# VH-VL binders against Small ribosomal subunit protein uS13 (rpsM), part 14

Target 1, 118 residues: Small ribosomal subunit protein uS13 (rpsM), of Carsonella ruddii (q05fk2)
Amino acid sequence: MNINICGVLISKKKNIVFGLTKIYGIGYSMSLKICSKIENFKNKKFKDLTNEEKAKIENFINKINVENNLKTIIKENFKKKLNLNSYKSLRHKKKLPCRGQRTKTNAKTRKKMNHEII

## First folded at step 3 (VH-VL)

Design p39 (from c3 with heavy chain W33Y; framework fv_oberotatug)
Fold by ESMFold2-Fast, scan of step 3:
Formats: C-alpha cells, sequence, structure tokens
Structure p39 (fold): chain C 118 residues (1-118), chain A 126 residues (1-126), chain B 107 residues (1-107)
C-alpha cells in the first residue's frame, strides 16, 4: 500500500519522519520540522495519518519548495529591486498544488521545476 | 505594508441587521483566507468564522452562536471582506476584528492569525 | 468543539519577574496552538505559533512549549510593555477556539 504525498508515492508502512525524506529537497532535519505538528509523530506511520494531517504535511512541503525557489529568484533579481507583492504571482505560476493532483506526471514535473530553479 | 481596516459598526436594535466591511491592502487579497473574530466588552476573544480563498473554493465556516444568522463573503475585485449580521441579539455586542490566517509570502493557509485590523464596535441594545 | 482553558485567569507581577501561563485543551490538538498578546485598547498580536515557534519581531523573552493537551507560555523577564492579556488559540479543528485569557497586571 502506498500514499501519495505531493506526487511522491510512499509506503503506508513507513514512519512519517523517514518517509518524507523520499521527497526531493526534504532531508531528515526538515522532515522532523514538518512532522513536529503531528500528534505522536515519532511513532506514526503513513497508514495512521488522517486526511487533515496529510493536508498539513502537503502544505508545509509546498511552502518549503516555494521558499527555496524564492531564494534563487531573489539572488537573480537583486539589481531589479524586487517587489514583495510580485512574489505571490510568480510563486503561484511556478508551484504545483499537492492536494487533488496525485499523478506520477505531476511528481516528475515538480522535481524538474525545483531542479531548474534551485 | 499590510493593512486591514474595519468599518460599518454602530448601534442597532435587537432583531436588526448590520453589514461590516474590512478593506485589505498590502497583499494579494484574492489568495488570502480571511476570518472575523469578536470580543465582547471586558471579555475574551471569540472566533466568528472564516472564508477560504477563491482558489480553495471560497467556502465558509462559522461558530455555532452565529450559524444561520451571519454570512461571510468577499469581493476580490475590491479587496474587501464582509460580515452580514442578521437577527442581532444583545450578546452579539462586541468589537469585531478582521484577521487573515495565511502566510502572505507563501500564499498558504497558516492556521494562525498574522495580521489584525483595529476593530469596529457593534452595540446591540434597545 | 475543542475547549481551551487557561490558568490563571489573572496574575499580579513585577518588572523582572518570570511569568508562566498555562493552557489546556479538552482533547489532543498536537501542536496546533498559538499565543496572542492584547494590550489595553489594542488589537491582538501573534506571539507564538505551532506551540513553540516565535513570531518574527517578537522578543526572545517569550517562549512556548507543550503538545497534545497541555501548553505553556513563559515570559522569562517581564517588561513594562508586557502588562497585557494573553490568549491561547487552537487551530486543530473548526470552530477555532480561544482560551478565556490571562490578565497580567502590575503588582
Amino acid sequence: as target 1 above (118 residues)
Amino acid sequence: EVQLVESGGGLVKPGGSLRLSCAASGFTFSDAYMSWVRQAPGKGLEWVGRIKSETDGGTTDYAAPVQGRFTISRDDSKNTLYLQMNSLKTEDTAVYYCTTDYDILTGYYEDYFDYWGQGTLVTVSS
Amino acid sequence: DVQMTQSPSSLSASVGDRVTITCRASQSISSYLSWYQQRPGKAPNLLIYAASSLQSGVPSRFSGSGSGTDFTLTISTLQPEDFATYYCQQSYDTPYTFGQGTKVEIK
């Protein structure tokens, strides 16, 4: 059995902390931070995850990916005096939603997009 | 600069109606989740309800005391949040605050209230 | 609904004191808890989110801890501007609910 987290298929038998490290850009330290809001996260497996907890994890992963992309954009556009409100439109265009889009194609596109930016 | 400014508060009789507005600026309002929180004189904070961004369906949630009487809506073309209050009761007397529960930089739902307006007083009395 | 109970309801303290406020949830809310400060006549300000994360711009004397049902806000060295009412809030489930508040008053 597998669960789809932001387009990445992970075994439902895996511990959530270690399982999230399968996702591009997520190391152990970052996974621990993401999971810290989940009840009993140290012992929880994906099979025990509620739909609410899954959505929370997906939101954090999207946020991390957007922040990493923004760091790259800021550096490249330093001399253009970045407008803070412009980030929102740029982020929206470049990011892939994790909720409701659970295809293998989306996962591959997301990884390629993140690699190109960061 | 992020700014939320409430208006429309005033004195109204029990059974009456009132519409509050919240003018938002300094962020992309259309991507934001917006909430109303109230505070009766000398009492604590009470969440009234929220409206999600249009991207996430624009759905609303309400606290039980206002369910069926209050309606939250938004006009993204005017960057304005509304609270329509019907069948007002004396216990609805409170300062009403406009808040946002999303991270402005990322555009995601945050589950905490980063920014608050100054509040607008609604007094329901005979 | 998730009920939030704070203790104490009020306390008197002096500048320089260590102040501790507790918040208890009627059911487990993991770490979906925020702390707010409200000064007289002002709107609330976010201090702590996710039970223990300090909001940008908030002084380091404020800290939060706890998970599940029991949570604590600590002010390590009370300053004059800290005389205010403090609220905890759960965001685990709708409706979002606040504690009744803890008023920190001058001794």
Scores: ipSAE 0.000, ipTM 0.538, lowest interface PAE 14.0, mean pLDDT 77

Design p44 (from c3, 25 letters changed; framework fv_clesrovimab)
Fold by ESMFold2-Fast, scan of step 3:
Structure p44 (fold): chain C 118 residues (1-118), chain A 126 residues (1-126), chain B 107 residues (1-107)
Amino acid sequence: as target 1 above (118 residues)
Amino acid sequence: EVQLVESGGGLVRPGRSLRLSCTVSGFTFSDAWMSWVRQAPGKGLEWISFIKSETEGGTTEYAASVKGRFTISRDDSKNIAYLQMNSLKTEDTAVYYCTTDYDILTGYYEDYFDYWGQGTTVTVSS
Amino acid sequence: DIQMTQSPSSLSASVGDRVTITCRTSQSISSYLAWYQQKPGKAPKLLIFAASSLQSGVPSRFSGSGSGTVFTLTISSLQPEDFAAYYCQQSYDTPYTFGQGTRLEIK
């Protein structure tokens, strides 16, 4: 069976450190950092996660996503020649939980575009 | 922890060649753009070259002052960026810094130099 | 090439002072402007990116403003560790270019 982490379906049989790498933009090192908040994380599988531990993982991912979204907004503002206040950006992005995967893809695309078409 | 370590600097006569190396750790090197920035003694900073990630075609750009003489390259299997310097001039005397656009906090790449090595000194004199 | 001109080239100030450094560009660069601090014998350190965004870990007394062709770096209450050289840099177009630097010295 599968567990849903920020919109990504991951097998409950997988170790949490390796399983989180299935989420776009989360490599082994970042997954290790996220999972370090969970007791016995190196030997724990998704099937053994409590609801509390699942929430901790999701909250950390959302925090990373908010940070990446802010940087994406700044790049977008460069292209549009507009600046956005950081506090306003953070307030706006509060309603976009678990969008880091999409945000990271967009950030990479914007990076390429900025260097090629400016 | 992000680390950039330059090596290969030294004293060399005009017209000779020298190769600088920049060994990187703490981030996904193959996704990063790598740049070289130099600083002549008592002078300001001068960007001299960058090389894009392999994903973006590994394309290179150079400042006019070094175009045709310097070549930037990368070895993603070893996490090393290189600067091959040919036909060296006294005006090339500087501390050479290796830089990346990688941001450790987000794991993404930006249009500014977030991390720098400590620099390696190149002295070109007769 | 985009030319970057900083003013002043040097200034003397006392701890607690408000200091402003200006960077002017030969053409519009929108907000593609970063500010760096460099202490003697050390590599530069990023302070401000996107003209006005404070880099994580940099004290809030540092602020950046401006867009287009005129940008400023302000230190609202100068501390002993702030005496250093400061550089602006554009990433709007290649070649990337730096200002000539501003040396901030203790009065």
Scores: ipSAE 0.000, ipTM 0.514, lowest interface PAE 17.1, mean pLDDT 77

Design p45 (from c3, 31 letters changed; framework fv_clesrovimab)
Fold by ESMFold2-Fast, scan of step 3:
Structure p45 (fold): chain C 118 residues (1-118), chain A 126 residues (1-126), chain B 107 residues (1-107)
Amino acid sequence: as target 1 above (118 residues)
Amino acid sequence: EVQLVESGGGLVRPGRSLRLSCTVSGFTFGDYAMSWVRQAPGKGLEWISFIRSEAYGGTTEYAASVKGRFTISRDDSKNIAYLQMNSLKTEDTAVYYCTRDYDILTGYYEDYFDYWGQGTTVTVSS
Amino acid sequence: DIQMTQSPSSLSASVGDRVTITCRTSQSISSYLAWYQQKPGKAPKLLIFAASSLQSGVPSRFSGSGSGTVFTLTISSLQPEDFAAYYCQQSYDTPYTFGQGTRLEIK
């Protein structure tokens, strides 16, 4: 049994700290920081996550990805200002929002859908 | 010798605008997130907004009570944080505190307010 | 939003007393809780962060404990300068929220 976290399939039997390290760009230290917001995280497996806790983790991953992409852009722009003839291109790719991500666009879409079923 | 000094408070009529400033010294301003916390007369504390450091994208968040009316910003070259308050309501009457936000181990989320300014009073009345 | 409830809302005590203030949260916040002291006419001052860590310069008579949904601030031997308002605050999720405050008054 697998759970989908931001497009990555992870075994539900894995501890959440170690399991998140399967996601590109998330090492042990970053995973620990993300999971630290979840109660009893050191002993918790993905199968034990509530839907709210899953959404919380996905929200943090998306915030970190946005912030890291901004850092990369800022760093590369500074580098280009010094050289103006860089041989490298920006390799930042916008990641599709995770299912639980609280983006304005996703929140608007879900609210509209909920309104339709009522 | 960490210091935060708020200014710009005063008496304003409902519907008007006011800009608060928070000038800081004694630390590397650009390394810290900054928040505004307010306190209505005789009431408790209410967090209203924060802004992260530029290194973490300078992202902002707002309490629902002020979202769409208030804008937090910063000028790292001058060591000043700002709170632009638009469409002021009588409910916005409070002492406004500027705070330095220290993230214990995460570097991405503000954990607590380790230093506070003296506060600046905003009174919104007709 | 995460709701924070402090008890008691006010209490009277004498110098030398042991005082305990409790903070309860509407959902688990792990250890993402801070305690602040506010004296009349002054800005709040950080006392405790991460539920139990004492801020530099704060007297050792102050201590914090708890995790999840129940947290406690203890003053082991009350001093005259400790008569103030005390607030708990969660940093688990935005919006960051505070308890309603506890007023500590001279008996």
Scores: ipSAE 0.006, ipTM 0.560, lowest interface PAE 10.1, mean pLDDT 79

Design p46 (framework fv_nivolumab)
Fold by ESMFold2-Fast, scan of step 3:
Structure p46 (fold): chain C 118 residues (1-118), chain A 124 residues (1-124), chain B 107 residues (1-107)
Amino acid sequence: as target 1 above (118 residues)
Amino acid sequence: QVQLVESGGGVVQPGRSLRLDCKASGFTFSDAWMHWVRQAPGKGLEWVAVIWYDGSNEYYADSVKGRFTISRDNSKNTLFLQMNSLRAEDTAVYYCARDYDILTGYYEDYFDYWGQGTLVTVSS
Amino acid sequence: EIVLTQSPATLSLSPGERATLSCRASQSISSYLAWYQQKPGQAPRLLIYAASSLQSGIPARFSGSGSGTDFTLTISSLEPEDFAVYYCQQSYDTPYTFGQGTKVEIK
């Protein structure tokens, strides 16, 4: 038995955190972030999701997919401002994102990924 | 679902103190920068304070520096605003708001979820 | 601090009409601008971030444009639920600041 999440078929018996890693571009850390909104997500399987919870997961994945290229631009602009504002540079130093290749953003790759998942 | 619920508002005399609480649910609270934003009756929005995801640092609007203290308890998924030396101009609905980037698990400097607000009235 | 000035203060329109709301910054803020909708008795709702990105769950009739100092929020065809107050907000520099708001009201 499978469930369709944004065009990807995932076994309903899978835990939601591990199951979402099957979607291209979603690693374990990203899946944890997406699933953090679901009550008891660490022990929840796709078969136990309500329609509302499924819609929430799909909305987050769509947000990642459709705005990924713009997020790249925003992050680049933020980096350029680090020398201009001590508040923003302090915030940046406190928590560096772990999203894979942070220093090697690729808008073309992100656009392609967005089309594949949608 | 992401939910933020404020409490602790009420009517208070000038010079007194109040503590506001904001209970968070439906997301990893310890990954989010949290803000307080207020709105005086019939007026626009005014940013008040921010606290880092781990509670390690805080920043305040000049109008509240030295009087208000933002804090959090990540084990209880709760954000606090301790308001001391209250003035008539602090009368407002106080909102807690989330600042969290799902793509990076970092902040984005905009407020994607807000609580319903709690009214603080400072009157003599 | 960066001052955001919204215009007009009030916009009186009928359902089905296009609404265009302006936000001007006192200095360049690149694309670090968001738009919020607020209805009486309710918390603000994020509509647009990074000047032009539509927030998940927001109807496609809303769009944002602009960069630097001049920004626009457009509602292509007003629905009854769109009559509300709209605020812009900048995150380019501290403190975070909001515009004074534009009230979109029924004509």
Scores: ipSAE 0.000, ipTM 0.535, lowest interface PAE 14.9, mean pLDDT 78

Design p48 (framework fv_oberotatug)
Fold by ESMFold2-Fast, scan of step 3:
Structure p48 (fold): chain C 118 residues (1-118), chain A 127 residues (1-127), chain B 107 residues (1-107)
Amino acid sequence: as target 1 above (118 residues)
Amino acid sequence: EVQLVESGGGLVKPGGSLRLSCAASGFTFSDAWMSWVRQAPGKGLEWVGRIKSETDGGTTDYAAPVQGRFTISRDDSKNTLYLQMNSLKTEDTAVYYCTTDYDILTGSYYEDYFDYWGQGTLVTVSS
Amino acid sequence: DVQMTQSPSSLSASVGDRVTITCRASQSISSYLSWYQQRPGKAPNLLIYAASSLQSGVPSRFSGSGSGTDFTLTISTLQPEDFATYYCQQSYDTPYTFGQGTKVEIK
């Protein structure tokens, strides 16, 4: 059994903290932060999530994406790189909300590329 | 560069009190959850307690052996963590380490492991 | 409280050896397990988090595995700087608890 979180298919038997790390841009620390709003989150599996809890998680992922995009814009502005390129990045991320627009394969590919560069 | 520097250790008699300080630099201290971990001479590591960031409620948690005797506090304006130790026992003799949950790659302070440690400060409780 | 039992308490090894250290939790902790290295006279440093994730800057000869109650730290090819004490730690529940430590010493 799988569940769709922001376009990524994750086994319903997975612990929510470790499962969310499969989503592009979400590492272990960020996953802990997102899941901290759910009672008993360290022991909770996706199969045990209510629809309200799932929506809460997806909303937090969207909030984090917006916040990170804004931080990127501020940084790029200071480096004189901004405006059009950073604005396009923000538009692109807003176009791909955490409502099933990302596939598991795409998320894994993006994560690997980013981590390999860093 | 992230740095944690402990101070305030020394020799104290049983029943006495001592306050440790941990000066933090190189990260946004006010966002970080901070812990104290101790190690008795020749023994293993023992978690003492934790304090959350003010934005996460500023609450504290302690291990049973120190509950009611030790108090963890922070001063975000000075980037400093404190451990107030009262009613000291010989069993409290240890090197005390200051630790933080900061993740440099994500800039996140929501970790449950200790990425940065200070060098430690020795507390000796003896008559 | 979750109790961590680490084994062995000490082991003797030579440079180039494969070293395996085990850690057992008194109850299931999923993958909320970290490994630390402590060299003599130094503070501990993080090697592995989330049972199997290698911390940035840590050599690839270190690896972690396991979930639930049984966990393993492996050093594939021991180097001179690896003679140290190793600790596991659970972060599943507070109070956080450490294993007793495993000292890796020169044969």
Scores: ipSAE 0.535, ipTM 0.780, lowest interface PAE 1.9, mean pLDDT 84

Design p50 (framework fv_oberotatug)
Fold by ESMFold2-Fast, scan of step 3:
Structure p50 (fold): chain C 118 residues (1-118), chain A 127 residues (1-127), chain B 107 residues (1-107)
Amino acid sequence: as target 1 above (118 residues)
Amino acid sequence: EVQLVESGGGLVKPGGSLRLSCAASGFTFSDAWMSWVRQAPGKGLEWVGRIKSETDGGTTDYAAPVQGRFTISRDDSKNTLYLQMNSLKTEDTAVYYCTTGDYDILTGYYEDYFDYWGQGTLVTVSS
Amino acid sequence: DVQMTQSPSSLSASVGDRVTITCRASQSISSYLSWYQQRPGKAPNLLIYAASSLQSGVPSRFSGSGSGTDFTLTISTLQPEDFATYYCQQSYDTPYTFGQGTKVEIK
């Protein structure tokens, strides 16, 4: 009946766009961006997702959650605007797990790198 | 901040060889997937091939017209991308661009879109 | 391979005009579609990624829409610097492929 997406239980009968908004930090516009990578996403329900599509969605949510946490830390440390180009220099091409200590480690590494660059 | 600078272009005869280089700066080159895109005079853009980061396997992919003749490689210690071109044909005449795909950490998307391009280097293959 | 077809191949427009360029994929590519601008003698510039996301630093008069097989680039009010060639590109599958380009010329 339910599917677990990054620790959040969502009904398998829900549309993926609206269902992802149940996850903290994900609004409608961000959900649209995540789901846009899934074929026929506007009409697709969680029960219709493949395991590959589910993993892809979870990876994007993990990256968004890590980035939101990093932004909070950076805002508390710096009062002036950040060099946005420094963010792109922290390029991460590999997929991150939905939950786990690796995402926390990556966030901490990004924080230290940004501090040194700025 | 991000810069890509191509070099090595020139005039070469059919059947000849040439190696292009792309010097990268302003980003973590070792994490980036890099591509070559070419444009024949007066024609559109054509993707040549790409190389993944070492973390993602360091594998290469090529467009059919260059498969078996061109080789893409990278030297992460020098932040440099290479394109080795062998058995050159007149149809290979083009400006060759070095490009990088981006991971947008702000949106959480991994996309193979080309947010940075070099100035291009001209390769002319003629008798 | 995924084939990308642009319409029109060229168009004539005046400053202040609304310009629309379309791009069609031979199969569904979801939203793995980018738009580029190339001014004469220059390297291409990324305008739009993920079908509808505006690249940082790109003027808001540019917008993208669509998903699956049909995509549109719109320039709401054409400026002198917008006379250029525009390309769509799919990144859904390798080989990555570009449309043939649309040249926006002075009327």
Scores: ipSAE 0.000, ipTM 0.529, lowest interface PAE 13.5, mean pLDDT 77

Design p51 (framework fv_oberotatug)
Fold by ESMFold2-Fast, scan of step 3:
Structure p51 (fold): chain C 118 residues (1-118), chain A 125 residues (1-125), chain B 107 residues (1-107)
Amino acid sequence: as target 1 above (118 residues)
Amino acid sequence: EVQLVESGGGLVKPGGSLRLSCAASGFTFSDAWMSWVRQAPGKGLEWVGRIKSETDGGTTDYAAPVQGRFTISRDDSKNTLYLQMNSLKTEDTAVYYCTTYDILTGYYEDYFDYWGQGTLVTVSS
Amino acid sequence: DVQMTQSPSSLSASVGDRVTITCRASQSISSYLSWYQQRPGKAPNLLIYAASSLQSGVPSRFSGSGSGTDFTLTISTLQPEDFATYYCQQSYDTPYTFGQGTKVEIK
């Protein structure tokens, strides 16, 4: 019934463009960009997705997560004077499939808590 | 902060040519997909065409009524979008709007989130 | 090309009314539909994208629904600034096409 995309369970009946918007940090525009290289993507549902196409989607999501994480690290470094070793850890994380999605979700939770206690 | 300012509209005789410009500011223009949408006086909206960012191939698409007569181009060094209109017809009389796709994430969308004020093109004898 | 038809072409309403505008596509467009508002003498503003997603900054009295061929824009409690023309637009395929517009005018 469900398919696992980068740790997020999505109904196999969903259109792939709209289904990917369920993933935290992926809006409609981002989803369109991710799906743009999949044949007939505007009409395709997750149940019709090949394993190769699924892997392509997950690779794009990983790439986006790495880029977003890099931006947050740069901002963090500016405010908290982080050392350059953080970039080495980002390089290693870039090689891992889809784990950044869980990090993104957790970042949202921490941000909300931090906002409340300031 | 985001601004789109169209210019170049005016009165032109049938068969003439005109070039419209759209000056963009407040976002990374080079990452954005851009479109032109027109509206004849007292009528509805009509999509004219679009241009993708250079990163996404820089290709253009046009509506049938303007295909072969109009050309969309961009100058990323000047943050400016252009519409070159040739072989103008009376039915091309309209306010022409410059529009963006989602600029906040740097990815394209199939909806138009920012619009300029429009520039009027009148084609008459 | 995908043809978009709106109903009604115009309507008269009073402040506080619930207003419903319908948009029909000539073929299935899934949820690739947006709604725009155009006030007299102004450029259009995006209200809703992906059939039902409210654009940031747009009042919650606006809502969209539908999928496939039939779509609806609802204004739950009409305000004075809502007297405008509303357009639906499909983004399923190029050329992108708009409905003919629905004018909401003062009763």
Scores: ipSAE 0.006, ipTM 0.606, lowest interface PAE 8.9, mean pLDDT 80

Design p52 (framework fv_oberotatug)
Fold by ESMFold2-Fast, scan of step 3:
Structure p52 (fold): chain C 118 residues (1-118), chain A 125 residues (1-125), chain B 107 residues (1-107)
Amino acid sequence: as target 1 above (118 residues)
Amino acid sequence: EVQLVESGGGLVKPGGSLRLSCAASGFTFSDAWMSWVRQAPGKGLEWVGRIKSETDGGTTDYAAPVQGRFTISRDDSKNTLYLQMNSLKTEDTAVYYCTTDYDILTGYYDYFDYWGQGTLVTVSS
Amino acid sequence: DVQMTQSPSSLSASVGDRVTITCRASQSISSYLSWYQQRPGKAPNLLIYAASSLQSGVPSRFSGSGSGTDFTLTISTLQPEDFATYYCQQSYDTPYTFGQGTKVEIK
């Protein structure tokens, strides 16, 4: 059976490190960083995750998605100002919020956007 | 195992300078945001400032009482965090702790999950 | 700055007691609140993060609750090693601020 992580269905029998690489934009190195604070993460499968551990993983992925989406918006706005045509890929598409979306994370992201644009 | 070891504390006169170091091990230091927290004798905890990872811009933030006098820096090649303290005042007397201010799972800026043992700074004439 | 106020400043309790400590923020901080324990002569250690999440390795007798401005730390059955000072801390805005601390003493 499957577990839903930020809209992506992953087999509960998968190791959490390799399973998270199924999520677009998450490579092995990023997955290792996300999983590093989960107890016994190298040997842990999704079926063994507690609800708290799942929420931690989802919170971090949501933060990465918010940051990547904002970076894309800044880049596209800058290109448009220079009358440049830019390619929009699916990797920069906004993702639905996961459980545990943080207001402070969004505030930090907005502050970064304002700083970079100005 | 994660370890943070502070050093460099000591006795200085008002107006003097001192540099504290924090040696980190057991985690990827270059990914971590780091903070300094102090505690005056018999008093509570007070945040001094933080430094973000170089990947996140390497910027620093300070509490008002130390702004303009203290500087936080890092050397990722040596896994070491620094606090340069200038124009020291008697009210800066405290045990200084370095702490991790980065939770990979919940975000870059959330809580202090690891603390060093602290190093005592005494500012007195 | 966000001010954090703890209540009580100190309390006396016996082993086996249920202990409750409260923390109030001067403005809403959502769930960006952590609780720390500091034993005499030791560095602080993290107990609770995100208002209610128990840190790995921390005994289940510790629990946190609340959101917005009012938060509570509960120790369901006090043990000898729990006689310590407890601090709340907000991470909603810089500067980070701590409560003044609550000292849990032997009755």
Scores: ipSAE 0.000, ipTM 0.538, lowest interface PAE 13.2, mean pLDDT 78

Design p55 (from c3 with heavy chain T55Y Y108W; framework fv_oberotatug)
Fold by ESMFold2-Fast, scan of step 3:
Structure p55 (fold): chain C 118 residues (1-118), chain A 126 residues (1-126), chain B 107 residues (1-107)
Amino acid sequence: as target 1 above (118 residues)
Amino acid sequence: EVQLVESGGGLVKPGGSLRLSCAASGFTFSDAWMSWVRQAPGKGLEWVGRIKSEYDGGTTDYAAPVQGRFTISRDDSKNTLYLQMNSLKTEDTAVYYCTTDYDILTGWYEDYFDYWGQGTLVTVSS
Amino acid sequence: DVQMTQSPSSLSASVGDRVTITCRASQSISSYLSWYQQRPGKAPNLLIYAASSLQSGVPSRFSGSGSGTDFTLTISTLQPEDFATYYCQQSYDTPYTFGQGTKVEIK
């Protein structure tokens, strides 16, 4: 069986840390941070999640995505000013509710995260 | 460019004390979890302990051989990590490395060490 | 504590060889395992994390596999700069623990 996390189907047999890395924009370190709110998370599988724990994970995905998006915009704007490229980037909303907002400026971060173990 | 520079190593007598420093640059030190790892001459790597970011509680964890004798601390205003070593034993003789438990691209904790300093030698001998 | 044991402790190889190093955990650690390389006189550097994920900037000749208790690091085509000591490390539980190391020496 599969479980649906923010629109992504993940096997219930998978460890929650490694399973969340299947979601676009979530790498290993981000998954660790999200899952750290769940007791015994390093040894927990999706089949062992309660409905409350699932909701908690989805809420933290949204919060972390919003926070990371803001941090990326600020950092990228600073970099552009340093190299005499003063164009300011703007954030873009995503239509998938659980995933929050994304920007084109964090494309490299998404690519790095998605290249981790399947 | 991420850089970690250890200092404070030297020769000390058994029962003595020594404080190591690690100066960090090239990343947001205040966001990073930091660890100390040591290596006795000709031997393997041994994790000493870690300190979490203030955002994540600022707590410390230690390996059993150093628990109660060593203290890890940080000064985020100076981008500096410290290791206070008390009641030193000959078995504490090692090169001490400062390492990051931190992904520079994501700005979050990771449970592997992607940046290391050059190390500083501590010799405990009579 | 989780104990990590590497095999072999040392091996001799030639440039172009396929080298395999194994690491065994005293209990299941899922995929919470990293591999490090240490060249003589240098600090360690990260090669592999989460058992099989290649660190950015590390050559593709390095690969990791395994889960649970048994893990493998493979160097598909040994290069001169690969003569070094290799360490595995578990991050499943604190204290974090390393294997004793495997020295790869020139034949």
Scores: ipSAE 0.622, ipTM 0.806, lowest interface PAE 1.5, mean pLDDT 85

